# Ledger of designs, part 114: miniprotein binders against p81326

Target 1, 226 residues: p81326
Amino acid sequence: MLHFGGFIMEINHISKILEKEREEYIRNKVEEYLKQGFSKDDAVNKANQSWRTYIGHRIQDVIYNLLKKFLKDSGLKVTTDKALNNRNLPEELDKVKRLIAINYGEYLFLPDADVIVYKVENNDIKIIAIISVKNSFRERRFETTYWKLKLKESPVTSHIKVFLATPDKDNEISYKCPNGKPKKMRIILEYELDGIYFLKEDFEETEKAKHFGKIVEDIIEISKKL
Short names: E, the ipSAE of ESMFold2; O, the ipSAE of OpenDDE; V2, 0.75 times the mean of E and O plus 0.25 times the DockQ between their complexes.

## First folded at step 9 (miniprotein)

Design Be5 (at its last look DockQ between E and O 0.62; V2 from the best seeds 0.68)
Fold by ESMFold2-Fast, scan of step 9:
Structure Be5 (fold): chain B 226 residues (1-226), chain A 83 residues (1-83)
Amino acid sequence: as target 1 above (226 residues)
Amino acid sequence: SDLEKRAEQLIEFAEYLIRLAEELLEEGRPKFAIEWLKMAVRFLQLALELARKNNLDELAERIEKLIERAKELIERAEKIKES
């Protein structure tokens, strides 16, 4: 944008704000659950579960709004899987939904597409990328990879880039071979996906594993080639 | 036009951050509302620098008013945090 380094710093600050918020959020929720009569262990577990839900929604919302604002002047549009699950869809979003839906015989399901980037040319819609947002990898470790592999099976969806965006606070996928031992989850995710974008400073950068601050420029370049 | 579009992108994202902060204030979380508001001010300051460098006086005035509003919200949030 105006200054590449400045944008990177703001993205890093987003992650830091979220980390500071976690401690206070969990403390307050633990106290709340204790007052409701839960045991200490139950209160802690419920508070951590509440935080995971909260932070997941927050990160998704921030990423959605950032991409929407910074891509609009490049002829790109942004939506969410939440918007696509609305009961009454505008024609344009109904077309977007149909272009990313995966067929399972009698059923159609959306991939884990927290954020969807597409373009409209002469009433034809072309999906550019879907971004899966993960704040942790305790559950649903290879869900994004599963959706990528399913999308590759159809000529309608095989061109769609599948990205993972994550703060990866617990360093679950930040390095390929920490302490000399191959990290299976990082290696598989990087191999199968089109890119991993980190909302943090410390990670092993590769051609596919980048700081989230690079995502806007990358998506614009991909859209120009389509 | 290209530079004005970039300034507008910064402004729109800052406006989103201000709305996020207002939501946090309603939830009784002024400490984090302040953090998001400070980020909004930084994005608005980048937009202001761009507007001033390109002599976009009307846009600069609009940005300055948004910065003032964000700072007023920070002061309000700090008062709530103390109470």
Scores: ipSAE 0.615, ipTM 0.859, lowest interface PAE 1.7, mean pLDDT 87
Fold by OpenDDE base, look of step 10:
Structure Be5 (fold): chain B 226 residues (1-226), chain A 83 residues (1-83)
Amino acid sequence: as target 1 above (226 residues)
Amino acid sequence: SDLEKRAEQLIEFAEYLIRLAEELLEEGRPKFAIEWLKMAVRFLQLALELARKNNLDELAERIEKLIERAKELIERAEKIKES
């Protein structure tokens, strides 16, 4: 119990560490864009956009590696959509790619899948879960929901759990009805997705909205049922 | 044991954080490297607690060595930061 508490606390610190870099990053980027001839306002806007991209990748990488290490002993493997974008894929990853593909008639496209959890049994691959990692919801608010719905339409992919992991630093989805007003985004995401996992303490916990520290156990449990 | 597995998981994640910090040092970002190294130490401390509670002396010793390594890297990073 005590060790789980400590683990949870460290998870919360991940986003805090990343945010500590923001001020310095923004300052440096603003200076860079000013030197390029942009106005102050444009430089700030561009710097903020650059930061969003940067921090998004950083948190995704950390979460990917965390899940990779903590799921390993359960015989579960993890990959990313980036890894699947390679032209020369190992057979295993090629199969993973095919098993998450969404049919659009003439074309197959991959969902946004920051982290993909799968297992290999007797050379058969079973996709267990896709985790979307989002630092903020300013852009593509319901993109993860779209992919969940699309995956649900096919018997090949309908079993795949779709989770959202976020520190929700701006408290966009941390509570359902703050001050008695429903937060549409939280309600919809929680309804449509299989789970939301928070890398923070200050949120409304429900059956589907949990602390990120529970995601490993939840994934392992799901994997046993497949 | 489950506790041993958990300890190993914590160690492996801490090792990842150490590698991440080393990359940041190579990029000339010692301040940020130090933050990840400190987190690595905290994860290793959690692992150490598990090892000790389970009377895994060899594992505990390995973890302690990793903590020392991480602390040395912090010291190096601090020197780089000051330069």
Scores: ipSAE 0.751, ipTM 0.904, lowest interface PAE 0.7, mean pLDDT 92
Fold by ESMFold2, look of step 10:
Structure Be5 (fold): chain B 226 residues (1-226), chain A 83 residues (1-83)
Amino acid sequence: as target 1 above (226 residues)
Amino acid sequence: SDLEKRAEQLIEFAEYLIRLAEELLEEGRPKFAIEWLKMAVRFLQLALELARKNNLDELAERIEKLIERAKELIERAEKIKES
């Protein structure tokens, strides 16, 4: 549902908004921790850790709310991994949780599914897509591909589309061959995942690597085929 | 209609962005709030264009009030930023 250039342009600027506020956020958190009695070095370390958590949750929350608003009139519902980790789940969300969980014998784990899109038909739940939101690829850079591969192992989850959404501020995956050399992270993520959606304007577009604003139309089209 | 649904989607997301900005103002983050409010205004302006082109006067009035609220919040945030 991309009918205005202004709409898609503004969404692609989420990472710019967050970066503009980084220095103020860290400065204020350092002051807060110093007042609590932490040393300068500890306060700085805690402030940076706080920022990483804050920015990740903020981007995820914005994506969740965008998808929830723009998908609801297509009969699609949206939830988050945080909501699914609540002990006292409503019946509908408990079904969603069971439908995406991966069984490792005596253990059951949720995949890296920050945002989950599903539909309800006659009280039956069908999972359409999961979206992993990554701000940085510093740690466990291929975790999302691992979960895609695990979901493909079972006929009950193999239909689930696995998308990556990222501002990719540092251009870690924005281009396939930025200096004539293949960028391993970009190549592997694009090969294994069903799509990569960038929250910025400057990146190499492909069949699977798209502007984030396209994700709503793509999810709706997928849901019609299921 | 489909155009009314599209305008409502834009409005609902903009309302979320305005609420986000209000929370940021309460937390003492006016610079951050201003940026989200600017984004909200852009979504509301797109919705207003849809409403006006389709002669949806009641909807257009609702959108205009939301734009005014967002702009008032920007003005408030600018004053907080200066202090």
Scores: ipSAE 0.656, ipTM 0.879, lowest interface PAE 1.3, mean pLDDT 86
ESMFold2 (binder alone), look of step 10: mean pLDDT 87; pTM 0.851

Design Be50
Fold by ESMFold2-Fast, scan of step 9:
Structure Be50 (fold): chain B 226 residues (1-226), chain A 83 residues (1-83)
Amino acid sequence: as target 1 above (226 residues)
Amino acid sequence: SDLEKEAEMLIEFAEYLIRLAEELLEEGRPKFAIEWLKMAVRFLQLALELARKNNLDELAERIEKLIERAKELIERAEKIKES
C-alpha cells in the first residue's frame, strides 16, 4: 500500500510547518527592504507580497514532488504549468500543453494548473487531473472553479478532474455551516470541483473534501477508468 | 517488490525534503529547515522499519546513512539558530 498511517499524518502537518515561520520570514524581509531604502510601509507591503509568493511556490513544489514520487509506480507522470511555459518544450510536454489549453477566440491560455497528472500509453497522452494549489482565496476565490467550468465545455478536456489543494489557513472553506450558516464559497467550490484536499487536520470532511493524504489513491483510481 | 517500491518512494520524498532544508539553510532560515528535516527523518524511519522487517539489508544501510545526514543537518541548523 502507498499510504502508511504515519505518512498521512505527516502530510497533514505540512500546513503547520509552513505557517510556523511566517512572522520570522516577514520580519527578515522587512529588514532586507529597509536596508534597500524602502519606507517602513513599503517594506511591510513588499515583505507580505514576498511571503505570499514564497509560500505559494513552496506548497506547489512540495505537492509536485510528493505526487511525482508516489504516482511513478502506477505509470502516471506529473508536470507543472511552469514546465509547460518553457520555450523549446519536449514533444511529450508540448502534447500535454495542447491537451489542456483553452480557446478564447484568437488566443489559447493554460488553466491555472499548478500540477498536472497524465499518462502515456502507446504514444497517446491522457490527462488525468489538474491540481490548483491555493494558500488563501481572498479576491480570487472562484478562480479554480472558472477553469473547471471552461474545461467542461470541450469534449477534449471535459474528462479532466480538477482538484483544489489547500492548507486553508484562514478557515475560509474548511466548514460548510459555521454557526448553522452555510459557507457559500465552500459549497460552490465543493459542488463545482471534483475534489478539495486539505493540508490540515480539522475540517468538515465529505466524499469530495478530504485530507491531502488521500489524493494519491484517488488519482490512481481515476486513472484506471480512463 | 511492492514493499521495496514503497520504501523507495518514502526515501525519494525524504531526499527532496533534505534538499529543501539545505536550500532554507542557505537562505538563513534554520528554524524552517529543522521542521522539514524532522519530517524527512520520520519518513526515513518509516522506510527503515519497512526495510528491516523485510530483510532488505542494503536498502536499510542506505536509509541509515540518510538519517545520519539529516540529523547532522539538524545539528548544524540548531547551531545557526542559537547563534
Scores: ipSAE 0.201, ipTM 0.639, lowest interface PAE 4.8, mean pLDDT 82

Design Be51
Fold by ESMFold2-Fast, scan of step 9:
Structure Be51 (fold): chain B 226 residues (1-226), chain A 83 residues (1-83)
Amino acid sequence: as target 1 above (226 residues)
Amino acid sequence: SDLERRAEMLIEFAEYLIRLAEELLEEGRPEFAIEWLKMAVRFLQLALELARKNNLDELAERIEKLIERAKELIERAEKIKES
């Protein structure tokens, strides 16, 4: 489809851009909070919290736009959890929402699906993949795995691929322990999920853990089998 | 053709990156804008290579104008950074 190596190389540069943005963002936010009268420690903590929110939205937006632009010619459509939470949904998005919703007795909840890929054939909607975007694994390390396990329970949703996309700047799941073994979190996430796509250059690829630039072709191939 | 569609996808994504950079410039973040614009130029260079190898002169001209636009924005961002 695309000139494979060139495209992947350019996408891998996203991690470098994000690292540069973090340093400047945090310095500016620390100064802002200090001027508001916060202590140095409080200013640093608030700046780091602000960065986590900012970068999460930035990565999600970039991934959404990339997938939307590069999947369009393959007959695939892309939406977001934010779009599905609008009060007045177009009929097509209302159907997408219903096809990924999980039943908890009296309640129906959406998984944490930052980006959703689907196709429309003969007015029927088929969900292809859900992408969870994570910048950090401190608090919600297995949330994506929980949603994958819940989706597997239903014949309606069991075919849906669940992917994790992450820059993993702190090497929480791409780095190996001193003995060369992957960390427990990496082992569990790779085992349970359908794929992990890293927005970074330096890591050991496996069948399921790949450079983010490969996600476009992988989704297209999956869609052909559905 | 399939090659033209691939070039158009690269162009559309680069246009998104240019819009993102313009928004960052309006927010007073020139260093962030510069990095996204450099990525846009690299995607446009990939598209330009595809257009030129396939003798798509009109598409190549359009891409060259977008590269020029992105470079102008980089220069503007660098001036803002200095101030």
Scores: ipSAE 0.402, ipTM 0.768, lowest interface PAE 2.9, mean pLDDT 84

Design Be52
Fold by ESMFold2-Fast, scan of step 9:
Structure Be52 (fold): chain B 226 residues (1-226), chain A 83 residues (1-83)
Amino acid sequence: as target 1 above (226 residues)
Amino acid sequence: SDLEERAEMLIEFAEYLIRLAEELLEEGRPRFAIEWLKMAVRFLQLALELARKNNLDELAERIEKLIERAKELIERAEKIKES
């Protein structure tokens, strides 16, 4: 599918576009908050907080739409955890929800699966992968790892691949040992997860840490083995 | 047909980016809109290369029209940005 180099080059621009958006977004939000009577320092602080929320949703939406468009001709379907939390689910999505739910005694909870890839064969649903989208690692850095470990506990969900997709603009997990200092977060995430996909050009590439442009091809290959 | 299917995927993603850019223009975010439109144009250019290399003339014409639409939106966004 993604065998042409031009497509990889375009994916490299996602992180760059998101970075360019930051300056315009912040400028506009600062103006809004100043008009509301906030001080300059408060307006800047609030604009930065607003940006973190906004960009997280934007990256998630872009990734969802990209995967939905590029996987459909391979017989793969894509949904989101937001879609699965709707009270009135189509039969197919209700089955998807049940196949990724984790048992906590009397309770069933969904993992934090921003994007979910599955296939339908002979009226049976097979979950291929879940993708957690993280713009920042400050507060919820091991959430994806926790869900991976929980999914491994059940024969129903143990086959599900758990991926992390991130621009990692602050270089928090881009390298395992920058300047000789082990980066615990990168080491743990790479060890526990099935893959990390970077929406940026510069990072330490391994068998499990790749450019985001390779995710479609990897998911298709995984689905053929299931 | 396999290559035509790949071109269609690029076109559909580009159409998503164009719609995203239109929403951003309505929100008064022309710089953001311009960057996504430029990405849409580049995806459409990749699709156009695939269509032309495989002699898919009707698909190539459709892609060319989408590229022109995206470029017109870029021009509109540039005017908003400068004002």
Scores: ipSAE 0.005, ipTM 0.324, lowest interface PAE 10.6, mean pLDDT 81

Design Be53
Fold by ESMFold2-Fast, scan of step 9:
Formats: C-alpha cells, sequence, structure tokens
Structure Be53 (fold): chain B 226 residues (1-226), chain A 83 residues (1-83)
C-alpha cells in the first residue's frame, strides 16, 4: 500500500511552503528595489507585482511534476498548456491538443488547461482531466467555469473533468461568512466544476472541495471508467 | 512490484524537490529551499518504510543515501540563512 494518508498530509504542506517562499521572495525583492532608489512603498508594490507572476509559474510546475510522477505507474500521462503551444509538437501532443480544443466558428482555442492528464491505449488518446491552477482570483474569477461549460457543449470534450487547484491564500473561496454560508464565488465554482483541490490545510471538505493530496487517487478512479 | 513502483514514485518526486531546492540555494533563497528539502525528506521516509516492509534492501539503501543528501543540503541552507 502507498500509505496514502501520509502522502496526503505531506502534500497539504505545500501551502505552508508557498507562504514561506512569499515572505522570503518579497523581502529580497524589496531590498533589491530599495537599492535601486525606489521608495519603501514603491519597492513593496513592485515586489508584490513580481511575486504574482513568479508564484503562478511555481505552483503550476510543482503540480505538473507531482501529477507526472504519481500517475506514471497508472498508465497516465501529463502535459501542460505551455508544452501544447510549442510550434514543433510530437504527434502524441498534437493529438492531445486537438482533443481539448474548443470550436468558435472558424477558430479553435485551447481552454485554460495549465495541466492536462490523458491516457494512450492502442494508439488512441483519451483526455481524462484538465487542471486550472489559480494563485489569485483578482482578474480571472470565473474563467475555469467558462471553460468547463464550453467543454460540455461538444461530444468530443464533454467527458473531460475540469478541476481547480488553488492555495487560496486570501481565503477567497475557502472562507465562510459569519452565518456559516460559503461566499457566492465558492458556491458557483463548486457547483459548475468537477472538483476544487485546495493546497492548504484549514478548510471544510465537501464531496467536490478536497485537500489537493486526494487528486491523484481521484484521477486514477476517473481514468478506470473511461 | 506494485509497492516497489509506489516507492519509486515517491523517490522521483523527492529527487525533483531536491533539484528545486538546489536551484533556490543558487538563487540565494535558503529559507524556501529548506522547506522543499524537508518535504523531500518526508517523502523519502515514506518510501523507506515501504522498501523496508517489503525487504527491498537495495532500494532502501538508495533511499537512505538520498535522505542523507537532503539533510546535508538543509544544513548548508541553514548556514546560508544565518549568515
Amino acid sequence: as target 1 above (226 residues)
Amino acid sequence: SDLEARAKMLIEFAEYLIRLAEELLEEGRPEFAIEWLKMAVRFLQLALELARKNNLDELAERIEKLIERAKELIERAEKIKES
């Protein structure tokens, strides 16, 4: 047995690591900007802007590598939106790209699929899930739900599970109002998506909103039904 | 075996975390590196338990060496942090 309880507990520590990273990153960037002659307020603002770009890439990379390593022996493969946007694609990835593309009349676009899980059986490709990774909800609050709804419209893509993975550091979707109700954004995201996986420990789990460490087993179970 | 495959998955992810930590140390970010190294050690300890329970002695030895490497990197990062 994989000792999945221990694995899940370790993965839940990612949110603590990311918070430690933020503190050190901001401290170092503020010092750097101060040495360049910026005011304290400007240095802090610039450091926070730099952090938002940096952390987005970091979270996606960690999730990608985690899923790639832990799904490999279940016969599942993992790729990224970044890999699919390369001009010189291997045949297998070109097929993956075609199987997740959404039709807009004369145009085809990829959904916001930061991480893509698929399987290859007898040279046929089946897409299992796409994972949208969000480190903040400032601008793209319902983008993941938009892509889920678009994917449901086509028989080619309607089976694809759409998951959101987030540390939710600002408690935007893991917070409950004083009366115990979830925020509107949490209600909508949980209703429309196939699952929300939190990279944090302190929240109340539901059937669809779970600790990130559970994503590996969930994806494997979904793949067995396809 | 299935259990050996699971231990190898834990090892591969831990190796990724160790490489990530080495990059962070090169960037002058020891506090962040320490946290990823601690996670790598915990995954390696889970892999070691699996290897030992299934009498995979050679794999257990490899895991023990990786744990030692990760701990050495933590010590180095702690010294940089305190500098």
Scores: ipSAE 0.431, ipTM 0.781, lowest interface PAE 2.7, mean pLDDT 85

Design Be55
Fold by ESMFold2-Fast, scan of step 9:
Structure Be55 (fold): chain B 226 residues (1-226), chain A 83 residues (1-83)
Amino acid sequence: as target 1 above (226 residues)
Amino acid sequence: SDLEERAELLIEFAEYMIRLAEELLEEGRPEFAIEWLKMAVRILQLALELARKNNLDELAERIEKLIERAKELIERAEKIKES
């Protein structure tokens, strides 16, 4: 295992970079939409929608590359939903795909697994974790939770950890009410999922809700128990 | 050694950040590119410190070259931002 505090501090700075990017991006997009004739409210809404699409891809790529590089020493492999959706898969990835697929009678569907961590031992594949990346919790707020519950139903997949990674820039699940109570969505997600990793600094850590910089070591510890 | 493996991982991640910054520059978003490049430089400085402390001259030279590359990209991004 490779671990030193300097690197963890730099990874935690990703939350600051993302925050800086969002502010500049939104300002520029609002100006652009206003010039196109949209109202102020519409321009703001469209800018926020554009940001969610843009940064979602960037966050997924950052997480994938971080995990791929830092988990390699622990014998762990990393792949993506995008890779598994190729028509012609190598044998190893085809096995990974089959080990996370959910049965609906005559049909098999993949969960929303943006990043997948697995290991290969004696030609056997063990799925360690899947990571769902969410920028917004508007319409599909419990989709990750649904897939977690479905995976728990089978002895084949019940061991798979399901994590959420999110900047939560709109404070949809990191917000606490004035009385200190988390919102219902946060309570449900934290209860049902194996962990939430925030790409931001301003939130209260719990046993399951942590700064993103801790994800590498958490996955390694989990893999040692499987 | 474990130390060299650590430095290599830091270098590879910094290279990823530099590539991301280059993409952002092509997209006309220099302010975002600058922030990623600054982080790449900080990560490379950590790797350089490890290499120098352990007298790994070849690795240190490679890291210094990447830092120079990232700083050149920052300068280019600052010029684009002004325009």
Scores: ipSAE 0.035, ipTM 0.497, lowest interface PAE 6.2, mean pLDDT 80

Design Be56
Fold by ESMFold2-Fast, scan of step 9:
Structure Be56 (fold): chain B 226 residues (1-226), chain A 83 residues (1-83)
Amino acid sequence: as target 1 above (226 residues)
Amino acid sequence: SDLEERAELLIEFAEYLIRMAEELLEEGRPKFAIEWLKMAVRILQLALELARKNNLDELAERIEKLIERAKELIERAEKIKES
C-alpha cells in the first residue's frame, strides 16, 4: 500500500512538518510558563520538556493511525500500550497483554511498546511486532534494545519483531557516512533490533534501516511467515 | 474491489489528517494546520486519480468534496494566520 510513489513521499514529509512546529511551540510554552511565575531558565527547560512530550505523542498518534488503516486489509490489528493499561480490558486485548508481558520473578511488566501489531486466527492471538517511537536518543539510548533482548529470552515472545521508528531530527543515527563507519549507537541499534524506520529522507538506507513508508509491507511479509 | 479498498484507505487516512488539522486550528495553530491539510489534499488527489482511472464515479465525487473541504479549511487557516 505505502509503496506507491506519491504516498511514500508524503510519509517522508512528516518529519519536515514536525520540524517547522518546534520553534513556535517552544516560544509559546516559554511565554505560558513565564506567566505562571517561572524564571526564564526554568521556563525554557520546561518548554523543551513539553516539546519532547508533545512531539512524542504526535508521532505515536500518526504511526498508530497509519498502521491501523493500512494493515486492516491484511487481517492485522493494531493497539497501543496505553490501551493495554486500561482497567477493564476487552478479552482480546487482555490476551494481547498477557502474550507480550515479560516475567521478572513474581512480577510481569509490559515492554516499552508504543504500538503493537497482532493477528487473530481461530480465537488465537499471534503478536507480530512492537514499535517503539523515539524522537530523541540523548537520555534513553538503549531502552528499545533492552526490551528486544528480554523478549528473546522466552519462547512465548522470542518471535516478536521489535522496530524503532524515529524522525531522528538531530541526525544522531540517520546521518550519511561521508568518512567511514556510522556512530556506535547506530551500529548497536541496527544490529540488535529487527528494523529501524526513519521519518526523514536523508540517510544511508540498509536492509534493516529504511524509510518509514516501507514499514507496512515489511510487517505484512513478516505476518505471512507466522 | 481491491482498487476501491485501496482508495477507501487513503480517504480514511486523509480524514484523520483533516481532523488533526481542525484540532490544531482550535488550538490557535493555523500554520501547522495548513501543513497537515496540504498533505491531506495530496493524499486525496492520489485517491481521486485511482478512482477516476477505474471509473468509480461515486467515490470520485466523494473525494472531490473532501478535497474542497480541506481547501476551504486551508483558506480559513490562512486568514487566521494573517490576523
Scores: ipSAE 0.330, ipTM 0.704, lowest interface PAE 3.4, mean pLDDT 83

Design Be57
Fold by ESMFold2-Fast, scan of step 9:
Structure Be57 (fold): chain B 226 residues (1-226), chain A 83 residues (1-83)
Amino acid sequence: as target 1 above (226 residues)
Amino acid sequence: SDLEERAEMLIEFAEYMIRLAEELLEEGRPEFAIEWLKMAVRFLQLALELARKNNLDELAERIEKLIERAKELIERAEKIKES
């Protein structure tokens, strides 16, 4: 018999691991920068900047590996924007790239698609979802929303689900104001996107804003309808 | 079977977490190697439960060896952390 709750709880513990990883990373980087001759204050500032870059890559890698492993048995395939930007693309990935690229006349640009889920049926590729990973909303806070709106403009890409995955450690979009209302940025992101998956424990779930552990089952269900 | 496939997915993700922990140990970050290894053990324990309930003895032995490997790496990481 299947025990569904255990699986979701274990995946949601990723948020706690990432939180603990910060302190050790910062200590190690401060030591490294001090050895390079930076002042203590500069070393701390540089370590915090380095952490923001590091954690973004870590979350992307974790999400990619999780989805790759857990979606395989459902006949779904997973790739990354990094793989699609490789000079020597296999035919299958070249086709995936073309099916998500947005045309600006003579130029093609990939959306904010850190992780891409697709399926192959009868030699045809169907893109299921793209996941944008954000560890901060200080810059380009609506970039994922822009790409969602652009994808909706084409019959080729309008079916593609666009998800945001974020630890939101600064409570930029998971916080509610004292009156109980979400912040403007949260309202816009939730309205325009197909879903937000939080890598954190403490927030109010909605139909579209969920604990990260639910992403696997949601993608499988979407794939069955396509 | 569906349950065997589910157990295999848990095993594969646990193997990823173990590799990640090994990288963290090489980078001198034993505290977080331990956290990823603990999560790997929890995923492997779920897989072991599924394997045992379905009498998949060969798969259960494979999972038990991975749990043992993860626990050995935790001990190594704890030793490094104390140094």
Scores: ipSAE 0.230, ipTM 0.667, lowest interface PAE 4.7, mean pLDDT 83

Design Be58
Fold by ESMFold2-Fast, scan of step 9:
Structure Be58 (fold): chain B 226 residues (1-226), chain A 83 residues (1-83)
Amino acid sequence: as target 1 above (226 residues)
Amino acid sequence: SDLEERAEMLIEFAEYFIRLAEELLEEGRPEFAIEWLKMGVRFLQLALELARKNNLDELAERIEKLIERAKELIERAEKIKES
């Protein structure tokens, strides 16, 4: 059995490192764009967009690898949306894809499943959870919620937990709550989803909104009930 | 032991970050390589603390060599970034 307290500490430290590197990244990108002839305001905006794109991809990779390593000893497997979009899939991954696909008449679409956790027992595959990784809520803020609602409609997929993982650097759905009601978006996402896991320290935890380090224990407990 | 397992896990993540940084250097993105290498060094430093606290001398030596490699890559990436 892995010791998961260390996992929580490491996730919080990763968040701090990423925050420090953000300012350096933005300064360097602003200089680069200014050199290319962009105005100061345009350079700043482009640098911020570049950071959001870069970190979003990297955070998804980090989450995939952390979950793969920490869940291995619990008999759980982890894959990605990218792996499932391969033209020729191994039998096991083909089954995973079919078990999470949503039917729209003559079309089948995968949900917003950046990371997928499943188990294999006697060649039977059981999907435990899908995790949507979002670096920002500027666009498609309720996409994960939409996929959760669609998965609930089918007896094949209704048991699948849908989680959101996010650093939420802009405090769009997380913040210290001194006296105020949470923002509407936070209320809706927390209500509809099975959990929100923050890659940051500065927020108030609830039953469903937790530090990312808790995701491993939560997934293991869910898998035991299946 | 649980402590050895935790140290090994930190090493595995650090190795992943080092590999990712090497790929980024090949792609001509040293600023991003530095970011991941610094994260790797942090994981290795935590693993080293665990190894030293538990008198795991062989593991500590292995971790120290990985830290040296990561710092060398950071130095290389910093030079590329400045050029």
Scores: ipSAE 0.006, ipTM 0.196, lowest interface PAE 11.5, mean pLDDT 78

Design Be59
Fold by ESMFold2-Fast, scan of step 9:
Structure Be59 (fold): chain B 226 residues (1-226), chain A 83 residues (1-83)
Amino acid sequence: as target 1 above (226 residues)
Amino acid sequence: SDLEKYAEMFIEFAEYMIRLAEELLEEGRPKFAIEWLKMAVRFLQMALELARKNNLDELAERIEKLIERAKELIERAEKIKES
């Protein structure tokens, strides 16, 4: 008997495999940097930074592939910020990029849109949601909220839902008031964003803070209103 | 059905893990490729159980072929690991 909780447990197992990979990855990167002439301390620091980037991309890939598969039957399409930064963009992805880009005077920047969900109807594109994937909140803790607030400023992008997906292994945003003390980061993220989806079992569930397995049905319901 | 959704979810995870394992093999990292492939087999076995309980014969056949592919990759990775 498979149930929603089983899905969450399997995601946790993926995280465990990635942690085993971490040890060998860091050893190999340290050796590589030492051969390049870096000091031991610099090599270790660079290897750890490299791992943080690598693990972030791995979690993003998992989320991308899951959403792509489960949204296909609902006529929804999924892409990534990596695909949008490709030099040779197909017309469809070029349109997606234009519909989420934010204007800063002479400059256009993409939001922190690790995964993007959209639909195509009669050659017209509607962006449904962007998902920001965060493995850690140590740095750039409110980056996702910044992009949400910027998207809300334009009638072209104000309908786009902004979601955060996170394993939150350090329990940085898993609870609103642990031990009776309010967690500013969790409270602000939940307030400003359209949803937080946890890749773990242990967290305080609310209408906007849910298990990652709920994201598919939520996106489908949102798409029906557009 | 909800059970079909879970089966598809496990298949998707397994397919992704097989792709990761293939990438790791190209990078000369068979030890981690084996770990991902073993996890893929576990997900596929869960999906197979759901497909069989719901008499989804075509889906069960697809899953069985994926399990066979993953096991073949494990055997290949074990040989690379030994060399």
Scores: ipSAE 0.000, ipTM 0.251, lowest interface PAE 11.1, mean pLDDT 79

